VH-VL binders against q9vpl3. Designs and how they scored, part 346

Target 1, 224 residues: q9vpl3
Amino acid sequence: RGKINIQRPKAPHYERARVVAVTQPKYPELPKAKSCFKTRAERTQQQQENPYNEIIAREVRNWLDHSRLVAFFHLSSITADDIFRVRVQLHKQNLHLKSYGSKIIEQAVKNTRYEAIVPLFHSNHCIVFSPDPEKTAALLRIVRRVPQMVLLGGIVEETMLSRNQLVAYAQMPGLHAVQAQLVQTLSQAPGHLIQQLQAHQNSFVQVLDVHAKNQMNEETPKST

## First folded at step 11 (VH-VL)

Design db21 (framework fv_anetumab)
Fold by ESMFold2-Fast, scan of step 11:
Structure db21 (fold): chain C 224 residues (1-224), chain A 121 residues (1-121), chain B 111 residues (1-111)
Amino acid sequence: as target 1 above (224 residues)
Amino acid sequence: QVELVQSGAEVKKPGESLKISCKGSGYSFTDYWIGWVRQAPGKGLEWMGIIWPEDSYTTYSPSFQGQVTISADKSISTAYLQWSSLKASDTAMYYCARDEGIYESYYFDYWGQGTLVTVSS
Amino acid sequence: DIALTQPASVSGSPGQSITISCTGTSSDVGGDNYVSWYQQHPGKAPKLMIYEVSNRPSGVSNRFSGSKSGNTASLTISGLQAEDEADYYCSSYTSSSTPYVFGGGTKLTVL
């Protein structure tokens, strides 16, 4: 189901190098600004008009919309064989490793709550998608042995999380168990460290709770 | 119930080979790192190395690199620590332990009972 | 092997509180929540008491607590009991090549 909705297009409609053909019996003088060099503005505009990028950007949006877990990584130089081994291990846990160009990601998240992630992709990067947020711990245990992949952050249940917040999420039991642990911790003698931990845990739980309630309130019925 | 069970005590002479084992049960063996920790008589704990059982990726302490071999057999949920040639200085208690840490967190939550290795002429 | 600095011994009386220190550098103890604590009774395997500076595993008494200030982590045992008499080891992440470094150990005596 998500595989059908977010699968890569079979035959991309691509028109990268379409150029107007003109017969030139002589070599006329051409202004530098209009020569074979494109201005920064013209290059930006031309890139935005590429239909290939829009098709792949829609694929990325589908992955984001249908994944309850998205993790972002900086990717240092790694061999094709090594990255393939990582992809296979992740796939066994229903974790899908993908890589997309920075421009495509920008198009995919433009005018969405996730637009803030664009700077994360200015350098080499990759993304892991999964419909199952309970696989966050498995993901991070696998990635521990891949020093070329450095966790930058993620999205869980449509909520953006920093690196530290995503790691904390991976260590948390289910919501009911977290509430029980908070009550148990609060029953202990107060101290600066205990109070600091409680504040951080309460803030995290409150963010997730508010987000969950907002999702329920804003969600519209969908028929498919 | 999570449990790590180690092989029995060994008495060896210098120059002999030895392979000791650590069998995990009560959890998914390939989802956790297994570490080996040495404790010489009357001394403290020394980390030797760790292994990822799914593909046997291993990291050794600089002090033990080249002195021991760590391996794992995921089909029987067992990790191994091996010496090609024992020395009297290898006399110690050897513990295996499961690493519960996630990503940049490193700690051992369950420990084996230990294997005493005595090397004397 | 490189070890973190712990006092060789500490002592206390039943019902009192004691604290064991573990001193490292800004790259290990002082870096992030890298510190764990282990209890070892004579002739037994170590047992995890504290992880990530201040977290307790299920089944560990709330009398045990952990904290950190700068490059020094501390294990505090309140309401000291005779069964707490053991060796205590701190441990910290240092680098990817040495993800586990243990302190020299502290012998706790309950007088």
Scores: ipSAE 0.264, ipTM 0.594, lowest interface PAE 2.7, mean pLDDT 78

Design db22 (framework fv_anetumab)
Fold by ESMFold2-Fast, scan of step 11:
Structure db22 (fold): chain C 224 residues (1-224), chain A 121 residues (1-121), chain B 111 residues (1-111)
Amino acid sequence: as target 1 above (224 residues)
Amino acid sequence: QVELVQSGAEVKKPGESLKISCKGSGYSFTDYWIGWVRQAPGKGLEWMGIIWPEDSYTIYSPSFQGQVTISADKSISTAYLQWSSLKASDTAMYYCARDEGIYESYYFDYWGQGTLVTVSS
Amino acid sequence: DIALTQPASVSGSPGQSITISCTGTSSDVGGDNYVSWYQQHPGKAPKLMIYEVSNRPSGVSNRFSGSKSGNTASLTISGLQAEDEADYYCSSYTSSSTPYVFGGGTKLTVL
């Protein structure tokens, strides 16, 4: 730079700028921002019809439909480096860690057999997909490395499982024996399973709340 | 067959550094957690910590946090327990063990033979 | 520093049954299937006898069984043999920050 002739601006640009300045309406800058303003309801409606969300929702449906193992986790604050290291370890075992917004998951599973999972994703979450259910044990051993990931439950061979059922599945030696057991343990409607999984989330949140309150209480001098 | 082989007995003076080893064989070393357990003479078992060999992520018992360092070298299937400055109270048998547990279930299915560490003046 | 509670000693005669208790809290022993049991002969490394409350590893005699009621887990040894004379330790998961805790140990004497 420094080679611009500031001493002699071009006449056409100068004259045009001057005319525009003189003819502009006398009103504050704020109304220009407001000209693009839409109500929250209008923005919510437009967000639901976003083409990007439909594309990603279809991706989620494909993962759900073509994975024999799906595991759901509550995810607390974690660094990018930590989650990347865990993704690499999982990928070596053909386990695919994904995160999607709750609205996208809702769109993906609406009117499907998996619609019952939507309430699990109202908080921070992540999902692990795999075509190989034999890798459930490997998944759960790796996840011990990530205290920020708390197992909520999953889907194995299109069957929804609670946390305890998924852990039990991981401990079984044979695939055929597991199939018989999974059928036998599922006597409740999907809504009951979701209530159990949400109760587990609520218990975890309550434990954190109690722990926080206990830490505040520890600021008070104690005898012991 | 699965085997954990620990380094030999050590006799040290207070203030000296020490690093003992635990070599795994007969399995995929990076697929299992390795724990360290201490047993003082005539006393019970005390869990010290556990390490994930793939990235050396370690969880320490509160009583041993900052007193020892647990590490692993996955290229030679070996886990380590290390002291920067030994104390007489560190005199104990030290065991390494492989954790076969799933998620929140922790249990040690194979144990090393133990390394006796004696710290005296 | 807080360990699970076990009796210091138990004794029995050959052929009898004995039970060793392991008492914790609702978050460890009383939680899920977190309890394991180890046998240690003098001068030897511990050996896993029971995992996840009631499961036996291959090679462990069916004379050894595990159970749990509330906050107390139990190891039962039936048909006592001289070889069973050892120290027995229970262990449980506690929390993600302190995932493992041992009981104080129980010395079994076979009279």
Scores: ipSAE 0.605, ipTM 0.803, lowest interface PAE 1.5, mean pLDDT 81

Design db23 (framework fv_anetumab)
Fold by ESMFold2-Fast, scan of step 11:
Structure db23 (fold): chain C 224 residues (1-224), chain A 121 residues (1-121), chain B 111 residues (1-111)
Amino acid sequence: as target 1 above (224 residues)
Amino acid sequence: QVELVQSGAEVKKPGESLKISCKGSGYSFTDYWIGWVRQAPGKGLEWMGIIWPEDSYTRYSPSFQGQVTISADKSISTAYLQWSSLKASDTAMYYCAREEGIYESYYFDYWGQGTLVTVSS
Amino acid sequence: DIALTQPASVSGSPGQSITISCTGTSSDVGGDNYVSWYQQHPGKAPKLMIYEVSNRPSGVSNRFSGSKSGNTASLTISGLQAEDEADYYCSSYTSSSTPYVFGGGTKLTVL
């Protein structure tokens, strides 16, 4: 209670800006087509691509800088309606689901402490951000309903965690001091996270394949 | 106080339909999975399936897939277990339970009192 | 068909300690902290006694403790009392097509 349930903005602050930018309701301005300068147009296009990528990369860095919880997922084929319902459910818990191209992620994290996550984004992926690390348990409970989203790992309080470490963090009771201590205890030496996260990604692909085959096969369990 | 209250005992004939209920109270119903567990007379516990009440997403045990339907109505905080055509082998105690747990760790922290379903000719 | 293995029955005298075993595979009991234990009195619903191998919910006596070694989880009840007489079920998450399995149950008799 204590709020007017009028959805004038369609998305949170960052998402609203993106939706407005992507879904421009203004009439498209047709360029005055006097293409005497193909070379100039090509150079202008390259400059436009670079500024756009940098703007989105800065948005990703801003999400990373302002989020105390970041979770990385492999994303299988999912309908627009299904992902929208997941996004709404997550948003109720102050969890923000985002998808970015791998090149943009690479630009965002290059020369930062998070550069090690780049290999996670060579396949279809999505990221969930939250300023509230106590929402890790709520996140995992919701995502368990979405078999297309497979947990790869995350970042909690600026500490990179593998899948198992993030799950262990989520299992801890909601005492802030104990959770902070657990994050430090679960943190690993730098340089090994890439291998651990990739290993979990491969294992999860196998689990998804087994589940898909079990759902398609009419195998009756054999009992005596 | 967290509580799950199930509908009363049922006595049915083979071929009849049945829908039993489980009402949650004392917590946010849409924030927890609800599971159904079967116990045949003198036998152990069998997991049947679970439902996410926010959008009625269900997962079934292979043994019960296609034999029963699990549903939920979040407006009245109630989950349901339904049969289109009962068999004598469906005679059992049926429990609903609230699932707690993180990702791959699942356990049932609160249980309904059970609904006895008797199917006989 | 694929249930966790428990002894059918165990017995003890008041004041003694008993242990109930629950044996599975490396993908369930032998995996991470997936094991829970339930107590069921005749004609009553099951009650959660232990979750994630060794944790107790509020309201459960500290006489109940859980542990595991390899593919076997154990529920230990110290200072046996008459009211402990019940059926006990272990349960675990599993990575198989059925994500949750129960043990066959153990009847505890307090002599």
Scores: ipSAE 0.296, ipTM 0.621, lowest interface PAE 3.2, mean pLDDT 79

Design db24 (framework fv_anetumab)
Fold by ESMFold2-Fast, scan of step 11:
Structure db24 (fold): chain C 224 residues (1-224), chain A 121 residues (1-121), chain B 111 residues (1-111)
Amino acid sequence: as target 1 above (224 residues)
Amino acid sequence: QVELVQSGAEVKKPGESLKISCKGSGYSFTDYWIGWVRQAPGKGLEWMGIIWPEDSYTRYSPSFQGQVTISADKSISTAYLQWSSLKASDTAMYYCARDQGIYESYYFDYWGQGTLVTVSS
Amino acid sequence: DIALTQPASVSGSPGQSITISCTGTSSDVGGDNYVSWYQQHPGKAPKLMIYEVSNRPSGVSNRFSGSKSGNTASLTISGLQAEDEADYYCSSYTSSSTPYVFGGGTKLTVL
């Protein structure tokens, strides 16, 4: 009927405030962090980066280290209201949609097993994090309604998966041992994985282009 | 045990409104798309539209856009198909079905028993 | 018109194998693993038999198999039984505005 949640139009502002609040508390700690395990090279590299980027990069690495499910998406133009609706649906499933700049992602994953994901972020992107890998199917069903989000691949239990491998993983619900075996058999070298992810993205874009042209031409499929 | 239960058969006159229902049970209703499929007497299957029950986001077939309204009430795990003004050509069997597809796959794994709608003067 | 072409009817004897074809274009049947198959007995709701070209749901007999070559998908039923007599529909994704397009259906008669 219409009065329900009159505050909803301000949702993008609240999301931005939340992101700022989450990053700010870590700022005083991260530049002063002590670690006996950091190499001299790691410290030197860190000093050469913009301090703002380093703070956010550490937050990204923390998300990566503490999430058992990470999914990568290309993100086309989308309204703030539409992305907020997606965030709300994902949050109910303990899925956390985040967006970070490509330089921040590069800094976060530099010299880690995940360095190969950097090329995925040279264009507009977003990432979904979750501590629960069993939510992969729920994630993919939710994002299917969002044509602006194109699945590129992901990381499940620290194993990098292509788009097709992540979809296959999502189709095997509830059997922990079988899912663990699938993840192991689907794992691939990072360079090879990136090539597969880019190929799938290009194929999907071509399908979307055909669909957009068919949508604008409100005819039934070609009949002669 | 997943089940979709549809409302009973309807006999209506042209110009009347109608709302038929599809109740899901045995699964998380808000985690799956619900579709509506029409089958005219002696004819094949024709997709009408789908709904995401969590926020009632809908997509319609071009043939049915503006002809029907699909809605859902997640509090009672029920989806609806509605006509504001029925026509004789709306006489058909109507099925609801759950979309099991993940990401780019699109298929219905469980179907309701069907609701026969007869529109005659 | 429908985008997917199926034969109107096929027939076979008990114990025989039959194949039902579903022909589309390179953007639908030929594009990716978009094809599903449904069985419908007279007066009953359709039942999913095959999804994503070749996968069987739990509870579907291994006598049913799916395959694809180019723009044509096929449903093969081996060891035909009287209970297999039904209408069979293929379905494929064609575009985001028509993610479910059904073929015209094939009537299987078991003689």
Scores: ipSAE 0.261, ipTM 0.609, lowest interface PAE 2.9, mean pLDDT 79

Design db25 (framework fv_anetumab)
Fold by ESMFold2-Fast, scan of step 11:
Structure db25 (fold): chain C 224 residues (1-224), chain A 121 residues (1-121), chain B 111 residues (1-111)
Amino acid sequence: as target 1 above (224 residues)
Amino acid sequence: QVELVQSGAEVKKPGESLKISCKGSGYSFTDYWIGWVRQAPGKGLEWMGIIWPEDSYTRYSPSFQGQVTISADKSISTAYLQWSSLKASDTAMYYCARDSGIYESYYFDYWGQGTLVTVSS
Amino acid sequence: DIALTQPASVSGSPGQSITISCTGTSSDVGGDNYVSWYQQHPGKAPKLMIYEVSNRPSGVSNRFSGSKSGNTASLTISGLQAEDEADYYCSSYTSSSTPYVFGGGTKLTVL
């Protein structure tokens, strides 16, 4: 309530009041006079079924439903000033940078065609949404300014694409029929696409592991 | 029609400062990276660096980091390459070029005509 | 230093096919579709001939083709013509501290 997040999905201002109402502590119908043991599963289920998360998950679904372009990124540590600068540049192109917790994304895509993307969000991540798929080239050119953002893949016209496929799509001229044919040609069965998306994520992890090992070797104390 | 027009040839003495320009036209200047490439007489191409004109974010080749400054003025669609103190080894043809690469591909689809810089005593 | 290795010169006769190689490492040429090729006539600015290994820009003859195998990219010119005589440079993105590198250049002589 203190400040309004201007980079929201198209959610009415009244939804903020609903979020506050939903997150307000609800007094139990039956006061617990005794320490009731809850299983780990019950506690985990209670956390996953938080009504606040469901409201945000609905906003994520709204973004997915109204976006013809969705791009997924791994996000390394970045300053508030840098991410704000990037958000402004993306917003000028009708590109909306959002970050959501993994559990919220899982809730948002559960029982949808996009459920397969959940593994991409087990690490630090962010998502860019746009109603205009022809902005893919603009998105990826802007993102080159942000080395902390690493492209994992995306969804274009409801079709899941790997990193390489999304980059190839971005290189197509603005001819809609040709773009639609390319998307169909590049797209594969969901299982195959997930393998490609995980391969890119694993390649990033391998690069990071090599760098970490090189840094450890450089820290070896020298003695003459 | 996309075009990059560079400033004219320069003849300078060692220790002098210099700023050369590259003006883009026929496209949205802030939507593309601009790169600078050096070619010493009779030698090959050397990538110097790139600039994102929207916020003047720059990235330099290690060989040119601290040797030159790349800047841009988006209000007049112009990129610049500047030296605070020229050396005789700076004698070269300097090209600006528009980078049309996407993500991890970098390639220059349109090139300026080049600015010849001659530094001699 | 140059990071990508090209032959200093290559020659051919009109109508022949010639190939120019460009050898790098797994972090550049061997990594992904990072390779581009430029043609430079004496006294002129370079011209993009091939980008992303095998794509041709509008206006470039289909006699020019690009390919890659492992850490070596190749530019092939079929039906060689006198106006193809020029210097050819390969280039590649790299994930190192120098995100873009050029080859040393190859002088193509047509008779």
Scores: ipSAE 0.663, ipTM 0.830, lowest interface PAE 1.2, mean pLDDT 80
Fold by OpenDDE, second read of step 12:
Structure db25 (fold): chain C 224 residues (1-224), chain A 121 residues (1-121), chain B 111 residues (1-111)
Amino acid sequence: as target 1 above (224 residues)
Amino acid sequence: QVELVQSGAEVKKPGESLKISCKGSGYSFTDYWIGWVRQAPGKGLEWMGIIWPEDSYTRYSPSFQGQVTISADKSISTAYLQWSSLKASDTAMYYCARDSGIYESYYFDYWGQGTLVTVSS
Amino acid sequence: DIALTQPASVSGSPGQSITISCTGTSSDVGGDNYVSWYQQHPGKAPKLMIYEVSNRPSGVSNRFSGSKSGNTASLTISGLQAEDEADYYCSSYTSSSTPYVFGGGTKLTVL
């Protein structure tokens, strides 16, 4: 019983080979899922100057111009679900989480005061916008839910801040609180100033009175 | 003024279930993390877990994962710590605390008065 | 295991300055600025004394100060008073998975 060499099967007879060749199901080459291996570079190259990109870039500019708080985050292996959950939480605080392509950001900030942010957008990123800079602490409390959100920096009141500066800013008592304290302190100051001003006046009056009394005592002739 | 008020002392037997509470007042309850800390008699502080009350997102210490459940009811500004089955080793003081830290800063600025849980046969 | 080491006990006389140390076992312990200190009197809840290495919450005496050098954070109490007798705990951020680690605590005795 000849050992069927499974590793080198004898070529079938010519006629059988022809039949097998014709009857071999041509499995359509599974389209090499070109889509899964498109390098980030290939995906970025196909972003042709789409009129749509200009529209989005304009949107980004609008957000930047109307936001008093902007925070930049790197996203490290975050799920869409996690992003969504955080987005919802942020939205409740009037914080708007947006994600844009790096090219769009570049286009949006080109020749603007924000051009310096371009290097922050080399990887997956998101931006949080807010009209209220006092929400910085709230933002940074919420993002603790997602360790995959890495703070890169931000813009507060048109000033670019590093990560550490933004955190420091968030820890500061709100401007309003400080202002309120200042106002309270200042409101108490007039009383002190008035007291000090009055103290000098009172002292002056006392000195004058003493002087007047002394003069009156000198003018009283000793009627011998 | 910010205040956390915890439920009263509990005396339980092994195997019983327990749920203790922590009510926050004087601040926006949903804007701050609430943590639970255990302190066994004569021992140090142990972090158990934290919760974001707005959506009840919870994180646990590995030592307490699966051993306890932390929950919150934002409608009444209350956080909970619960056991399905108590053990003698669960005998401890339990504190709830507000975390006021931001980003990578973690600290508790306000603490509840503590709830003593005694588990004895 | 990430651990914070504190001395078991320290003592001082009224009016003196004492320092309690908190040393992390890893360079990752206490990210450069995330150490907090708590005071606990017997039978009472802990009280935050210092946060982020050196910041004092409102209502905490200026006698309490915090510092850090390398992997060691320090709590300094100046002008020691009888009321300062308590247990002191340091805490630090360690990782995203374990954001809270407490030291073993230090018993401060005022002699």
Scores: ipSAE 0.853, ipTM 0.932, lowest interface PAE 0.5, mean pLDDT 87

